# VH-VL binders against q0atu2, part 240

Target 1, 119 residues: q0atu2
Amino acid sequence: MLDKKARIRTSREYRNVFEKGKRLSGRFLIIYYVENALDNNRFGFITNKKIGMAVIRNRIKRQLRAIVREYQGQVKNKHDIVLVARAGIGKSSFEGMEKDYIAIMKKAGLFARNANKID

## First folded at step 11 (VH-VL)

Design y74 (framework fv_dusigitumab)
Fold by ESMFold2-Fast, scan of step 11:
Structure y74 (fold): chain C 119 residues (1-119), chain A 122 residues (1-122), chain B 111 residues (1-111)
Amino acid sequence: as target 1 above (119 residues)
Amino acid sequence: QVQLVQSGAEVKKPGASVKVSCKASGYTFTSYDINWVRQATGQGLEWMGWMNPDSGDTGYAQKFQGRVTMTRNTSISTAYMELSSLRSEDTAVYYCARDLGYDSGEFYMDVWGQGTTVTVSS
Amino acid sequence: QSVLTQPPSVSAAPGQKVTISCSGSSSNIGSNYVSWYQQLPGTAPKLLIYDNNKRPSGIPDRFSGSKSGTSATLGITGLQTGDEADYYCGTWDSSLSAGYVFGGGTKLTVL
């Protein structure tokens, strides 16, 4: 799991990222991201009801958090990043979500180095 | 079967704009990014940017930021690259290429258009 | 001026083996997979190797790739006259100017 310090917690913080941040779309994910004034990165996760039932949404959230945690060391410091799951994510594999995350983070310029650990 | 077909050669005056098209066929156009790469005569390959045909998102190389615009028309599976404020140094062959690397969380161009020669001369 | 460094030229006789190097940094080759592109005179580039060492359908096993640290190598065995071309390495660069970068190219001459 992500450290408490690395989580976006409040509606106000999510709103700031959505309103002031940049947006980039992947196949299964959309990211919204903005530079923060902190020492660290913070992540938020949004899974809408259109994705599926609570069991599916909870699985996806857990898997996205696991992916973010695995690659957190590669993310450039001082960013607030919100991951929004697209409707099709429920049909994706864990590997598919991971590859989509890596691709969009690289395109956003948010990965510093050693971002690709897939063999 | 997978093919990218580009528009024909262009001759432009300095200060003009050029818009090159790239028509995709044989695959789902919106599933893979289109990259644009140019090459001056006798010179190496120079990456210009990527365009996501599903979302319309783009990323441009710093050198071209402010002069290049990459767009698409999904109804005809066609990508466009417009370069403005042309200078003689923009004389090159311009290629579009499909990025299949997305399937591996990486980037690589597996299918390339035939190229469009753009000549900028007074 | 190219971000990735390649020798400008290499030459060998038919049937010989040749290797082409590509040197980068931790933000590009060190963090991302490398691809190789072949450009025959007057034609568009053609993908030759992707993901460091994988061949697309239709590329003969005479062509191989490898990567170690911040460097990559393209190997060509059983050299043929039809292999005369420019060869480019390419990869994603995760530094400040995130984007795709190419090597300067290597002209292969089969003597």
Scores: ipSAE 0.595, ipTM 0.878, lowest interface PAE 1.9, mean pLDDT 90

Design y75 (framework fv_dusigitumab)
Fold by ESMFold2-Fast, scan of step 11:
Structure y75 (fold): chain C 119 residues (1-119), chain A 122 residues (1-122), chain B 111 residues (1-111)
Amino acid sequence: as target 1 above (119 residues)
Amino acid sequence: QVQLVQSGAEVKKPGASVKVSCKASGYTFTSYDINWVRQATGQGLEWMGWMNPDSGDTGYAQKFQGRVTMTRNTSISTAYMELSSLRSEDTAVYYCARDLGYDSGEFYFDLWGQGTTVTVSS
Amino acid sequence: QSVLTQPPSVSAAPGQKVTISCSGSSSNIGSNYVSWYQQLPGTAPKLLIYDNNKRPSGIPDRFSGSKSGTSATLGITGLQTGDEADYYCGTWDSSLSAGYVFGGGTKLTVL
């Protein structure tokens, strides 16, 4: 599980990332990201009704959180990052979501100098 | 047939801009990033940047930041790379390439254009 | 100079085996998968190996790849005259400048 301090919790904090942050699109994920003034990274997760029923959205959110937690050691410090699931994510496998996350984080320049977890 | 076809050779004067095109066919253009790589005569490959044809997102190598712009026109499955403020050192063959590595969370270029020679001289 | 180090040249006779090294750092080869590209004279590069050791369809099994730590190796067995080319390793660099990097290239001559 992600620590409480590593989670974006308030609507105001989400709005800050959306308004001031950069945006990068993957196949089934979009990330919004901005540097923060904290000593740690914080993550937010958005799964909207376009994805499917609540059961599916809750599964996706849980899987994304697990992926983020697995790779958190590779993420460059001092960022607020919001993951937004695209409508097609429900058709993706866990591995597919993981690969998309890794690709977009690398493209955003957000992965630090750590060994690739996929290998 | 899956292919990337680039525009023809260009000769430019220092200070000018050049815009190279790369037309994709035989696959869904918006499904894979297009990368641009150049090679000066007798020299190695140099990565310039990536462009996502679905979103229009881009990422440029630091060396070219401020001088390069990568765009696309999805209605004709064509990617573009424009390099401004040309110098003699920009004389090279410019390649576009499809990134299939995204499927693996990595980067690798499985399909390449034939190259466009750009010569910068007075 | 290139970020990834390759020997500038290598040579061997037909039927022999060669290996081409590619050395990097923790921010590139140490953190990411490596690809290899073959460039025949006057042509565009061709993907030869991806994900450290996988071959695209159409690439014969006499071409192989491996990675250990911050280094990668391309192996070619049963050398043929048609293998004369420049070979480049490539990978993502996760440093501040985040982008793709190539080795300086190795010219293979089949004598």
Scores: ipSAE 0.503, ipTM 0.863, lowest interface PAE 2.4, mean pLDDT 89

Design y76 (framework fv_dusigitumab)
Fold by ESMFold2-Fast, scan of step 11:
Structure y76 (fold): chain C 119 residues (1-119), chain A 122 residues (1-122), chain B 111 residues (1-111)
Amino acid sequence: as target 1 above (119 residues)
Amino acid sequence: QVQLVQSGAEVKKPGASVKVSCKASGYTFTSYDINWVRQATGQGLEWMGWMNPDSGDTGYAQKFQGRVTMTRNTSISTAYMELSSLRSEDTAVYYCARDLGYDSGEFYFDYWGQGTTVTVSS
Amino acid sequence: QSVLTQPPSVSAAPGQKVTISCSGSSSNIESNYVSWYQQLPGTAPKLLIYDNNKRPSGIPDRFSGSKSGTSATLGITGLQTGDEADYYCGTWDSSLSAGYVFGGGTKLTVL
């Protein structure tokens, strides 16, 4: 899974991303994103009750964290990014969520396969 | 079957604006992004931007930022591209195209409109 | 001007094979899938290849695509007069401008 230092944990940090960040919608996901002053990217995950029961929401959160972790090397550094699952995500496959993530990250200008390395 | 039908040719003076329409049929309009691409006479293809018909989100090529606006009307399955402050260099054929790239997390255009010729002359 | 470089023209005789190159960088071709579009005179472009090497329904197998590092190649075997067209590669560019980019186009002439 994602390291704790790469996760958005506090309500204040989430509010900062929502208030100051840009928003972009995909088929199953919405992302909110803003540059941070750190040397690391941080990710947040939101699954609301419209998606389904807690067991479904928890499965989706785990799958989204796995996707983010797999592609973290391709994400341009210095960003706080919050992924919000849309109601329809419960009907998607893992591959469908993965492809939606890649597409929206590219549209946002956050994605490069060989992301810049910080020394 | 899938079809994108664009509005007719336009002749405009420098400084005017033009709004091109693209009516989609044969599929669920909100399921696929619409992209706009132009081509000047004898020149290559130039990407202008993408528009998500579900959310209304857009992304524009840097060259067109501040001059282009892409919108849609979901009740009539129609996408629009408006280009303002027209210059003679904007004389081109403008195409709308459907993006099926969500299948791979990438971008590619499987169906194209027939094109709309825009001529800018004084 | 063009972020992706293609030769401006290529020619071959009927029945021969031709290849059209498309050269880019790590932020476009290497990192993203490449598509190819065919444009017959006076018509809109038509998708010929997507995801580096896949053909849409109706595209004959004499058209093929490949990608290696920062370059992509369109191959056409058994050339026919009806193949005379402009060919464009296209892909996402993840650099500062972040958007879709096309190659400059290659005019194919069948002698």
Scores: ipSAE 0.452, ipTM 0.847, lowest interface PAE 2.7, mean pLDDT 88

Design y77 (framework fv_dusigitumab)
Fold by ESMFold2-Fast, scan of step 11:
Structure y77 (fold): chain C 119 residues (1-119), chain A 122 residues (1-122), chain B 111 residues (1-111)
Amino acid sequence: as target 1 above (119 residues)
Amino acid sequence: QVQLVQSGAEVKKPGASVKVSCKASGYTFTSYDINWVRQATGQGLEWMGWMNPDSGDTGYAQKFQGRVTMTRNTSISTAYMELSSLRSEDTAVYYCARDLGYDSGEFYFDYWGQGTTVTVSS
Amino acid sequence: QSVLTQPPSVSAAPGQKVTISCSGSSSNIASNYVSWYQQLPGTAPKLLIYDNNKRPSGIPDRFSGSKSGTSATLGITGLQTGDEADYYCGTWDSSLSAGYVFGGGTKLTVL
């Protein structure tokens, strides 16, 4: 349940992240990320038909939004971040997607200094 | 089983570059990150960076930014670490290590190469 | 220079118990899982503990790990001469540096 202000809405905004942003690949996810001129973070989600049928893609997108929401407070402010699901994500568990997200966000340096208690 | 075998010892002059190799076997090379860690004589372990052998993505410790480059050749399951503008302070044993921690959303090194001694002297 | 602090040395007799501390901060130990590595003289490091308290296959239960707040501890019971080594804690640091950090190392001498 991400607030409307925390979501990337337009194709132009997605294009900006893809063109100017950095890219980092995980096992099930790819993130594209760039600092924005706002005072808040915004997230975008892309699930391609290579993942599977609409019901699978919709489940993945819902699960990714839930993961992002859970860790929203750990993310360094002022970033636009797009999560792209890789073809193999349909075979992952929820926990597997969550661990992949945490790992790539840490590698990207996007988790705040006062990050969550992963323990 | 799982092995990481590194290239042999190197002696370099200040200002030169060194490229250390790390050949992986016994697992799917592209499934786990390779990290590089060095250790100067009588000193502790110092992390240099990580390299994703599937994507080619890298992350380097700030101290080595601009001097280190980590690459791989997937056809021969080999990782490389090149350190340029060498100084006497770079004299150390350099290790490659496999990162299994990705499976937990964290980082830890379950298998290490035997180490490559790099000596920088004038 | 070390982000994580360990005592430089510890010593005990065979059969005794030792503990090695590792002190960090909210951006590293408190926020991430801790690992421990054993380095026997003249060899590469070996993973001893991961995810704070888990042992890889082949590591005896004499070795244990724990974490509380910003500190982690490695425990070794039934000390053996073959345990004489350098021990390093390690974890991810989520601060501005965003990378893996090791403790300064502890030399364990078995008397």
Scores: ipSAE 0.596, ipTM 0.874, lowest interface PAE 1.8, mean pLDDT 89

Design y78 (framework fv_dusigitumab)
Fold by ESMFold2-Fast, scan of step 11:
Structure y78 (fold): chain C 119 residues (1-119), chain A 122 residues (1-122), chain B 111 residues (1-111)
Amino acid sequence: as target 1 above (119 residues)
Amino acid sequence: QVQLVQSGAEVKKPGASVKVSCKASGYTFTSYDINWVRQATGQGLEWMGWMNPDSGDTGYAQKFQGRVTMTRNTSISTAYMELSSLRSEDTAVYYCARDLGYDSGEFYFDYWGQGTTVTVSS
Amino acid sequence: QSVLTQPPSVSAAPGQKVTISCSGSSSNIYSNYVSWYQQLPGTAPKLLIYDNNKRPSGIPDRFSGSKSGTSATLGITGLQTGDEADYYCGTWDSSLSAGYVFGGGTKLTVL
């Protein structure tokens, strides 16, 4: 799991990101993102009923949190980022979700300047 | 099988706009980004930007921000790149290219259009 | 002036081996996969190598790629006259001007 301070937990802050943030779509994910006034990044996760049953939605949410956690150190500081799972995500592999996340974060310019994954 | 076919050569005066088309066939058009790359005579490749044909999202190289617009028409599997306020330095061959790198979480261009020559002169 | 540095030209005789270097930084080559593109005179570029060292279908194994730190290398063995072309490396750049970047290109002459 992500640290509590790295999570968007209030509906007001989700609404702020959706309404004022920029939006980028991937194959399985949509991200909404906006700069915040904090010393850290915060992530939110949305899986709606179009994805499937609660057990599938909960699995997807856990997998997305794991992916975000793995790449957390590469994300530019001071952003609120909401990941919205698209309906087709239930058919993707973990690797497919991970690749989609990397691609959209790079397109958004959200990966840290001069501080990149070295593995 | 996979093809990207571009519109024909254009001759424009400084200050005009040009709109180049790129018609895709042989794959699901909305599944892969289209990138635009240009090349001035005797010069190297210069990336201009990417366009997501499913969402319409775009990302432009800083140099072209404010002058370039990338769009698509999904009903005819066609991508467009419009460059405004043309200068003689914009004289180049313009390429569209399919980005398959998404499958690796990266970016690379596996199929390219044949190129469209744009000449800007008065 | 390119973000990725390539030698402007390389040359060798038929049957020999050449290597073409591509030098970048932590925001591009170090962090991202590198691709190589071949451009024959009067034609569009063709993908030659992707993901540092993988070949698309139809590319012969005498073409190879590698990456170490902030540099990538394209290797060509058994040179043929049909290999005369411009070669470009390319990768994503994660800096403030995030986007795709190409090397300046290397003209290969087979003499």
Scores: ipSAE 0.520, ipTM 0.860, lowest interface PAE 2.3, mean pLDDT 89

Design y79 (framework fv_dusigitumab)
Fold by ESMFold2-Fast, scan of step 11:
Structure y79 (fold): chain C 119 residues (1-119), chain A 122 residues (1-122), chain B 111 residues (1-111)
Amino acid sequence: as target 1 above (119 residues)
Amino acid sequence: QVQLVQSGAEVKKPGASVKVSCKASGYTFTSYDINWVRQATGQGLEWMGWMNPDSGDTGYAQKFQGRVTMTRNTSISTAYMELSSLRSEDTAVYYCARDLGYDSGEFYFDYWGQGTTVTVSS
Amino acid sequence: QSVLTQPPSVSAAPGQKVTISCSGSSSNIGDNYVSWYQQLPGTAPKLLIYDNNKRPSGIPDRFSGSKSGTSATLGITGLQTGDEADYYCGTWDSSLSAGYVFGGGTKLTVL
């Protein structure tokens, strides 16, 4: 997402999510999430050096932002959500990361609607 | 091949707790969630919750919140479901089941344990 | 009652076809894929259909699934005596009690 309002920007804001939020782990992702007092959702992204070199971490971060943007309309309003990439994510496909994101968001009760639309 | 083997039948008194085990083999235990589903005699299937064997995270059906605990021991590829404050209406067959739904971003159970009969009677 | 509604029973003769319905709402079937499970007497359930209409390896093509709106249907053609079982639909529910839900089950009796 390009909207600055939809991003967690400061270390203080990240710390708030880690300290007060709930945690849920998927195969490739961990989410930390907490209700906020705003009218919108905010997302943060963490890719640690354990994942691999900078080029890999930057690719993963870009792909996760794309996934979040694609499914933003299905996320229940008023949450701060931090996505933390697990070490194994570097071996995952884009589709694999997307499926993991959908699964963990559903388990967290954060999806108001299903991301996997049926025709 | 993939197999989930559950512990044997239990008979408990009201107010007791029961802990059912589910030993997985034939796949990487930490790669797929384990769900627990029960079925009272002559009744339908009732979902109790999911447990992520990698992280230990859990999600429970609202009906069982406060009474159920789902855990695992990764060194022996075994999942556990403990239900406390047992009542006669908890008499059921309890199943563990593997969730393969991560492959589609959905939830569905491709392999099931054989079931553990829990009888709650005075 | 179950969140997903199925008829309690259905019956037909060998060689005939039957359909079993499963009705829900927008928060479950409307927005999620549906699975179907077969439970033979005295056994654990077995996955029959996943992702609305896909069959696991080993499931014959006479079993089929479909979904339209907030309802799903399991179709069985060429009925055999060995199909006598309970059938359950299941899906994720995105409502406040977010979790997996099953239909009440349908007992299929084959003559």
Scores: ipSAE 0.276, ipTM 0.803, lowest interface PAE 4.3, mean pLDDT 88

Design y8 (framework fv_dusigitumab)
Fold by ESMFold2-Fast, scan of step 11:
Structure y8 (fold): chain C 119 residues (1-119), chain A 122 residues (1-122), chain B 111 residues (1-111)
Amino acid sequence: as target 1 above (119 residues)
Amino acid sequence: QVQLVQSGAEVKKPGASVKVSCKASGYTFTSFDINWVRQATGQGLEWMGWMNPDSGDTGYAQKFQGRVTMTRNTSISTAYMELSSLRSEDTAVYYCARDLGYDSGEFYFDYWGQGTTVTVSS
Amino acid sequence: QSVLTQPPSVSAAPGQKVTISCSGSSSNIGSNYVSWYQQLPGTAPKLLIYDNNKRPSGIPDRFSGSKSGTSATLGITGLQTGDEADYYCGTWDSSLSAGYVFGGGTKLTVL
């Protein structure tokens, strides 16, 4: 669970990230990210219909929020970040999604040099 | 600036097919889904379907399933909607419109094409 | 015949206020964000309200939206002649093969 201040909630906010942000693709995730003018990070989560039925999409959203929450302290501040789940994510393990998230965040330069789940 | 520019008016005979184009500019074409909406003369708006320009995935309204095909050409940032087996009741203005395209409940159409009039008559 | 129900027409004098209703069900308005579109005669629709109550840049604050339960409302204050148009509500409908649905439209006349 993330605080509401740390969530991208409106369609306009998602649109801003897609239009002005950078894009990086992992195995199961795509991220779009842009620096914001706030004092905090905001995260958005998108699960498209090709992933599967609503039950599967909702499970994936909950798991992605848990992963983001776990590593929120490692993310450089002042960014809007949208996570888009790819079709194959429905067959991934939680650990597989977590590894993909860490890899793409490091590649984007959004994680501290030595990011870890537990210090 | 964001623009969606559609192809010109078409006149078709019953049983023919029509293919309408929608050229996008001013944004990253693959970042937003394109929807198609039609409007018969003096009638309301009717949603036909969505197309994801990144993946090519589509979702069609039940009424049009089997008659409509939505495609794109990413090299020229152009979306297409082809409607087959045309009937007189398909006479309408056809619009393309963009949305976020990834999650249900977040759909809204922020930019629209100018419309393409399709007339089906014998 | 529309999934979402709007009054077919409304009218008021310049400077007055009008309210346009949009009624749906739990599978559409009750579960999803509502948008409103303005269509001037002979033109394409234009986004007026999104996410129930948000305005795009360039839309004046005399236009407002709200949602309660399975119904949504568009409010227009300080009516102007340039507001004469058809107004449509729209939302996602989860029950109909995951499709977008529009209201039947409301013709606003400013007399």
Scores: ipSAE 0.014, ipTM 0.610, lowest interface PAE 8.1, mean pLDDT 85

